# VHH binders against q9c0y8, part 4

Target 1, 316 residues: q9c0y8
Amino acid sequence: MSASHPGILHEYTERLVAFELVGKSNVTLTSNVTRSLLLFVGGLGDGLLTVPYVQELVNPLDEIGWSIVQVQTQSSYIGWGTGSLKRDDEDLHKAVDYFLHIGGADFSTRKIVLMGHSTGSQNVLYYLTQSILPNYLIAGIAQAPVSDREAAYQFNGKEKTKELVDWVKAEYLDKGLGNDVLPRSKVENFFGEVPTSANRCIDLTDVRGNDDFFSSDLSADDFAKTFGNLKEISGSTAHSQLILLMSERDEFVSPSTDKAQLLNRFRESIRPTTSNSSLSGIIPGATHNVGPKSSPEALKWLINQLITALRSFIDQ

## First folded at step 11 (VHH)

Design vRYT
Fold by ESMFold2, look of step 11:
Structure vRYT (fold): chain B 316 residues (1-316), chain A 121 residues (1-121)
Amino acid sequence: as target 1 above (316 residues)
Amino acid sequence: EVQLVESGGGLVQPGGSLRLSCAASGFTFSDYEMAWYRQAPGKGRELVARITSGGSTSYADSVKGRFTISRDNAKNTLYLQMNSLRPEDTAVYYCARYTVTWSGGKYYDYWGQGTLVTVSS
């Protein structure tokens, strides 16, 4: 259904925007230097208001002095098909830098948490462990940190996925055509109508492709290079916290996968161990995006976890 | 197993009417956008009409005002009411399910076998 949503549209860099939803208090990041924010990045295909629980977070966060801000990157909507985690990381750092300084704010007066849904979870982990840019996040939250490669195996078949990967390498990457868009007829059962580059296809679907952080067949050594490499907050001895929130009924995770066991493997790899938040868990009854087909208690559980976390970052 | 089964095609004179049905099974029908496509001899498939899970509709320019897409979610059935038929409407008509891939990309993942509509004097 159509609705109007009050908020502030921030142009955080040329032609890229972030939308701050305004809660009942009418307090905003431009009006209050001590107000903190949850910066939200969606997954593949997402943009403003496409993840159903975001609107439900506005007033609970407002009550504790936090804004929720939906970031648009070059990868939003169909832009992801020709993007990369590195490009997304650059966009997200520009957004964080912008919000750190508006209204006279700095890190001591404003806390920033990056929350990612689905492939946005890869954005969070990349920001906190792989980026060469300065880290100013007090925490990252990954909701539905699922493997794109294993989803492709589940829905397209493992052998068909490997066949596609081999074909793309031979016909594109080996010929220096990594930035070329693949023929739609060859890839629409993987990527639909989204224009998708050879490089992006490989990032998402190849073993240890650049997005491949969450696959269950990765080794402890693989996880050590990612989960084991949480960055310090710049200018501080503290490290960002990492919170992992899996959806219990996630339709993009194979029914044969033991989600609790997989979550434990991620968590046991987190270094420093003090970054391994006890608030990580499995959202009871939740579908991938915690949408209307979720059990009624799923959204409430998610809100309670987020509020608990965000309060803790203020009190230190 | 997802299945889409069309029916209701046949021979009709110009200016006549037909109603096509598509019986859906193997999925939660009310959750999906559905479409009718058609393919005339020697031509590619073309979109005729689509209807969202919420009931919003859109039509190709060539059929606006003459065709009506509808759905009965209780019966898991998609319909196409075709009025004021013309010889150029002659085609095999296909029911299709619109979906998103695991990557969020959108496309039609299941198609019926088609039902032939012939508009001839």
Scores: ipSAE 0.477, ipTM 0.780, lowest interface PAE 1.6, mean pLDDT 93
Fold by OpenDDE, look of step 11:
Structure vRYT (fold): chain B 316 residues (1-316), chain A 121 residues (1-121)
Amino acid sequence: as target 1 above (316 residues)
Amino acid sequence: EVQLVESGGGLVQPGGSLRLSCAASGFTFSDYEMAWYRQAPGKGRELVARITSGGSTSYADSVKGRFTISRDNAKNTLYLQMNSLRPEDTAVYYCARYTVTWSGGKYYDYWGQGTLVTVSS
């Protein structure tokens, strides 16, 4: 069923937009400077309102003085096929900068939290680990942080994935053709109709590829390079909080994987330890995107967890 | 094991009609978008019609108004009613299952063996 959603369309670059959804209590044509922002980044294939729970967050967050903003990046929809975490990070920095400054000095009280869904979780972790964070960016939330590589293993087979990686490396990367788009006929079982570059293929499917943050077979040293390397907040010795929210029934995580144990491995790797939020957990009964096949309590749990988190951030 | 088996092809005169069937097994048929493709001699495979799991249909321009794609989920069968057939409709017709990859991209992962439709006077 089609629906209309009130909100503010922001041009945070000349070519990219972000949509701030407006809740029931804040029907204005301009962004309220007193409101903090949850900047939401979807996963592979996501764009505006493609993640079902996003619209369900609008009113609950609105009640506590937060607005959710869906950020369109160059990777939105099918753009991810030729993208990279680096490119995404650049876009996100522009978004954060825009929302920090659009109100001038009046926006100085605004807090920003980055939330990523699925591969958006890689974006969040990448953002938190690559650069010193502005003092307004107080946390990152990774919802459904799953390994794309292991998803490929599950869906396509481990050996087939390795064959793909080897082929792409030999035929493209070794020849300096990393930016070339792979033939659909060769990779559609992995990427479907999405034009996918050789580099992006490797990012997503190679061991310790650029996007390989959440694979269960990674070592403590691997996690130390990502979870263990959160950057400080500018002008402070403090660090942003990182919240990890896994879905209990995540269809992209192998049934043989102990999600609780895996989550603990992630959490235990977070450095500094002060950035390890106690609010991390497993969304009960939730499919990957907390969609319609999730248990009824899944969405409620997610909402409550987010509200709790966001309230705590403001009180700090 | 996923299987798609087409039937109903044959020789028909111009202006005639045929009804193709695709029997699906090995998966929850009702959950998937399905499609008919065809490949004429010396030509590439082309989309003829598709039907979503919800029953929404779309057609190639060349067959619009003449062909009707439908499905019976209770029978796990996909149909293609072909009316007002033309010589240019001569092809091997394939049914295909449309699926989503782990990356969110979609593609046709299973195909039938095809059934030959020959339109000739």
Scores: ipSAE 0.725, ipTM 0.921, lowest interface PAE 0.5, mean pLDDT 94

## First folded at step 12 (VHH)

Design T16E
Fold by OpenDDE, fold request of step 20:
Structure T16E (fold): chain B 316 residues (1-316), chain A 121 residues (1-121)
Amino acid sequence: as target 1 above (316 residues)
Amino acid sequence: EVQLVESGGGLVQPGGSLRLSCAASGFTFSEYEMAWYRQAPGKGRELVARITSGGSTSYADSVKGRFTISRDNAKNTLYLQMNSLRPEDTAVYYCARYTVTWSGGKYYDYWGQGTLVTVSS
């Protein structure tokens, strides 16, 4: 069903936009310098309002002085096929910088939390681990952090995925053709209609590829390089919080995988330990995107968890 | 095992009508978007009509108003009612299942063997 949503469209770069969803109070980031924001980035294929629960967060967040902003990066919708975490990170930095200052705000008045859904979780973790963080980015939330590689294993088969990887490496990467787009006829069972570069394919499907953060077969050392490598907040010894929210019925996680155990493995790897939020957990009854097939309580749980988190950040 | 089997093709005169059927098995038919494609001699395969799991339909411009795609979920069958047939409608018609990959991309993962429709005087 078609619906209309009030909000502010922001041009945070010359060509990229983000949509601030406006709640019942009609308060915006522009109208209130003390307004903080949850900057939301979707996963593969996502754009504006493609994640069902986002619109449900608007009013609850509004009530506590937070705006939710959906950012479009170059990777939004089908753009991810030729993208990279690095490119995404650059876009996100621009977004964060823009939204920090609009309305005359600054780090003393406005805080930003970065939230990612699905592969957006890789963006969150990447953001937190690649460079010193600004003092206004206080937390990252990874909702439904899942392994794209293992999703491929589940959907296409482990052996077929390996064959893909081997083929792409041999025919493209080894020849310096990493930026070439793979023939749709050869890879559509993995990526559908999305033009996908050789590099991006490998990022998502190769063992220890650039996006391989959440695979269950990774070692503690692998996790140490990601979860264990959160960067400091500029000018402080403090670190941003990392909240991991897995979906209990995530269809992209193998049924044989103990999600609780996997989550614990992630959490235990977080360094510094102070960044390991006690608010991490499993969304009860939730499908991957907490969609309509989720338990009725799943969305409520997520909302409450987010509100709790965001309130706690204001007091920090 | 997923199977799609088309039937109903044949020879028909211009202006005539045919009804194609696609019998689906091996999956929950009602959950999938389905489509009819056709391939004329010497031409590429083209989309004729699609129908979502919810029943929304779309048509190629060339067949709009003449063809109707429908589905009977209880019978696991996809239909294509073809009216006012023209010689240019001559083609092998295929039914296909539309699916979503793990990456969110979409593609037709299963195809029938096709049924030949010949429109000729």
Scores: ipSAE 0.789, ipTM 0.938, lowest interface PAE 0.4, mean pLDDT 95
Fold by ESMFold2, fold request of step 20:
Structure T16E (fold): chain B 316 residues (1-316), chain A 121 residues (1-121)
Amino acid sequence: as target 1 above (316 residues)
Amino acid sequence: EVQLVESGGGLVQPGGSLRLSCAASGFTFSEYEMAWYRQAPGKGRELVARITSGGSTSYADSVKGRFTISRDNAKNTLYLQMNSLRPEDTAVYYCARYTVTWSGGKYYDYWGQGTLVTVSS
């Protein structure tokens, strides 16, 4: 059904926007310098209103003094195919810098949480552990931190994925053509109609590619380089909190994967250990994006977990 | 197993009509966007018409007003009603299923064998 959604469209840098959904209070980030925000980034193919639970968060967050803001990056919709986590990180830092200061706010009066869905979870982990840019986030939340490589194995086959990787390396990367778009006929069963560069294909589908943070066959040493490398909050000795929320019935995770075990392996690798939030968990009955096929209680559980987390950050 | 089986092609005079059918099986037909494509001799495949799971349609400019795509979800069947046929409509017509990959990319993952439409006097 068509609908209108009240909010404020922010141009946080030239050609890039974020949409602040306005709740029943009519309080906004511009009207109140102490109001905090959950900045939301979707996964591959996502954009405004594509992740179904976001609209349902507006009023619960509004009641505790938080705005939810949907960020668009150069990678939104089909832009991801020629992008990278590094490019996304640059866009997200510009968005955070913008929201940190609008309405006269600063870090001491406004808290910013970055929440990612699906591949947006890689954006969160990259921001907190790999980025060379200053960290201003009180927390990161990764909902459905799913391996792209293992999804490719599940849906396209492990051997077929390895064959693609080998071919792309030989015909593109070894020839200095990493930025070239791959022929559609060669990759459409992986990436559909999305123009996809050789570099992006490798980032997503190669063992230890640049997006490969969440694969179950990675070692403790691999996780130490990511989960084990959380940055300090700029101007502080404190570190961001990291919350990991897996979906119990995630259709992009192999049935053979023990989600609880995998979640524990991620959490045990988090350094400093004080960043390992006790609010991490598995959303009962949830599909990948907590959509209509989820159990009825899934959305309620997610909202309750988020509210608990966001309240706790105001106490800091 | 996913199957798409076209039928209804044949020889027709200019100005005539044909109705193509595509019988679908092996998947929940009502959940998928479907399309008709055609390929004339020596040419690439081109989109003819598309219909979403919700029934919204779109058409190539060359067939708009003459062709109608429709679906019967109870019978798992896609249709193309072709009126006012012209010699340039001569082609093999293909039924195709539109899908989303694990990466969120979209493409046509299954194609029928095609049915030949010849418009000639």
Scores: ipSAE 0.531, ipTM 0.802, lowest interface PAE 1.5, mean pLDDT 93
Fold by ESMFold2, fold request of step 20:
Structure T16E (fold): chain B 316 residues (1-316), chain A 121 residues (1-121)
Amino acid sequence: as target 1 above (316 residues)
Amino acid sequence: EVQLVESGGGLVQPGGSLRLSCAASGFTFSEYEMAWYRQAPGKGRELVARITSGGSTSYADSVKGRFTISRDNAKNTLYLQMNSLRPEDTAVYYCARYTVTWSGGKYYDYWGQGTLVTVSS
C-alpha cells in the first residue's frame, strides 16, 4: 500500500504545505506560467493523499494542462477539532495567493479552481459566499456537500445531539469558554480521539452552526444567505461558478433524504443564477469519497465532469 | 446489541502459552478493525495488538514476536495467541472494536468484559 508519488511540495506560508502531483507530461506550475490548477481540500480527518480519487485525477488533468494540488491547512488531520471555517478560509486564501504568483503567473494567466471533499465543501461555500477576503477563483467544486449536523442525527441520534449542544452551550459557551477543549469522555462518540473545542462542536452540530450549510431542514431564507451570496471575482464583474457533486450512495446522508430534491433546492438558491453550473449532479454509484466500494462507473463519471468543467474555464 | 465476550484466560507459568478468543455478535464483524488491550493492576489500558478488516496487523513493541492477533470472520471470532509469556504480561485482556465516527474521529466504541491472564511461577 505504500508508494512514492512524484510531485512538488510547496510551502505556501510558514509551515503550511500543498502538494502538486506531477503527471506524465512533467509540466508543473513553476515551469509554465499559464498552467492552471485544481486546488483540493479534504474533509475532517483528511490530509495529503487520504482521498482516494485524487491520484486518479493526475493524468486526466495533466492532459488538459491542469495540475492537481492537495492543500494542507491547520485543520488537516486532527487539527480541525480546534479550528473553524474562518481559519480554514484564511489558510486557503494564502494558498491561492501563493499559486497565483508562482512561476511569474498572475490572475489573468492562471485559472484556479477550489475543490472540496466532504467538509471541504463547506470550505468552498464559505470561500465563495462568506469570506471577506478577495476572490480569485474561477470556480468552486463541492464534492459530497453533506450536513455534519444531520450526520450526527443519523449516527448519534437527534435528541442525543441536541442534548450535547445544550450541555456545551450551558457549560462552555455561556461561561466564555468556547475555545476550551471538551472532555474526550463526553464527546468521543461524536468526534473520537480528536481534541474538539466547544466552539467547534457547536459549529458542526447546532442548528445553523457555522458549518451548517447543507442540512435538509434549512429554509430557503437560510440558503439565500449562503448559496444566494456568491462573490464577484476580484477585478471583474463576473462571479465564480459553483459545481455541486453529490455521491449517490453517500453513507453519511440519511436514507430518508431525497438527494435530487435537496440538490435542486441548493441550486435554485444560487445567486447570481449565472453561477449555477449545469455540471452539478449526483455521481452514480459513488460512496462518500468515491472510494473502492463505489460502482466502477462512478470515478469515470466524476473525471468526465471535471474535465468538461476545467476545459470550459480555459475557453474563458 | 453489540457484544464482545473474551475467553481463554487463566494461570500459566512463565514461558508458557495461551490463546484468547473474543466472540463477537450484533454487528458485521468482518467490516471492523479489532484490537486486544490489556490492563495490569493499577495501570491504564494499553494496546496489545490490532487487526484491520483486511487482515493487516500491528503490535505493541512489548509483545512483538511473542503474540499473534488473528480473526476468523466465518465464526465472528478474534484471537490472540500468546507465546513466551512473562510475568509482566499478567493483566485483564480486553477485546475492542475500532471505529471511525461520522466526523472522521477514531476510537474504540465497544469493549468486552475482559479475561484474566496470570503469569506466575
Scores: ipSAE 0.517, ipTM 0.802, lowest interface PAE 1.6, mean pLDDT 93
Fold by OpenDDE, look of step 20:
Structure T16E (fold): chain B 316 residues (1-316), chain A 121 residues (1-121)
Amino acid sequence: as target 1 above (316 residues)
Amino acid sequence: EVQLVESGGGLVQPGGSLRLSCAASGFTFSEYEMAWYRQAPGKGRELVARITSGGSTSYADSVKGRFTISRDNAKNTLYLQMNSLRPEDTAVYYCARYTVTWSGGKYYDYWGQGTLVTVSS
């Protein structure tokens, strides 16, 4: 069903937009300098309002003084095929900067939490680990952090995935053709109709590729390089919080994988340990995107968990 | 095992009509988007019509107003009603299942064997 959603469309760059969903209070980031913001980034294939639960967060967050903004990056929709985490990170930094100041706000009045869904979780973790963070970026939330590589294993087969990786490396990367788009006829079973560069293919499907954060076969040393490397907040010894929210029925995680154990492995790797939030957990009965096939309690759980988290950030 | 079997092709005069069928088995037909493609002699395969699991349809410009794609989920069958046929419609017609990859991309993962449609006076 089609629906209309009240909100403000923001041009945070010359060519990119973000949509602020407006709740029942009609308070916006422009109208209130103390309004905090949850900046939401989707996963592969996502754009504006493509993640079902986003619209359901608007009013609950509004009630506690938070706006939710969904950002469109160059990777939105089919753009991810030729993108990278680095490019995404650049876009997200621009978005964060824009929304920090809109309405006359600044770092002393507005707080920002970055939330990612699916591959957006890689964006969140990437953002938190690449540079010293500003004091207004207080937390990251990774919802449904899953391994794209292992998803490929599950859907296409481990051997076929390795064959793809080897072929792409030999025919493209080794020849300096990483930015070339792969023939659709050769990779459509992995990426469908999305034009996908050789580099992006490798990022998503190679062992320890650039996007390989959440694979279950990674070592503690691998996790130390990502989870173990959260950057400090500028001007403080404090660090941003990282909240991991896995979906209990995530269809992109192998049924043989113990999600609880995997989550614990992630959490145990978080450094500094103070950034390891006690609010991390598994969304009960939730499919990957907490969509219609999820248990009825899944969305409620997510909302409550987010509210709890966001309140805690402002109160501290 | 997923199977798609086309039928209904044949020889028809210009201006005539044919109805193609695609019998699907081995999967939950109602949950998948389906499409008709065609390949004329010496030409590449081209999309003719598509129908989503919800019943939304789209057509190639060359067949709009003449062809109708439909589905009967109870019978696990895809249809292509072809009216006002033209010689340029001569081709092997294929039905295909449209699916989504782990990455969110879409592609046709299964095809039928095809059925020949010849439009000639």
Scores: ipSAE 0.683, ipTM 0.897, lowest interface PAE 0.5, mean pLDDT 95

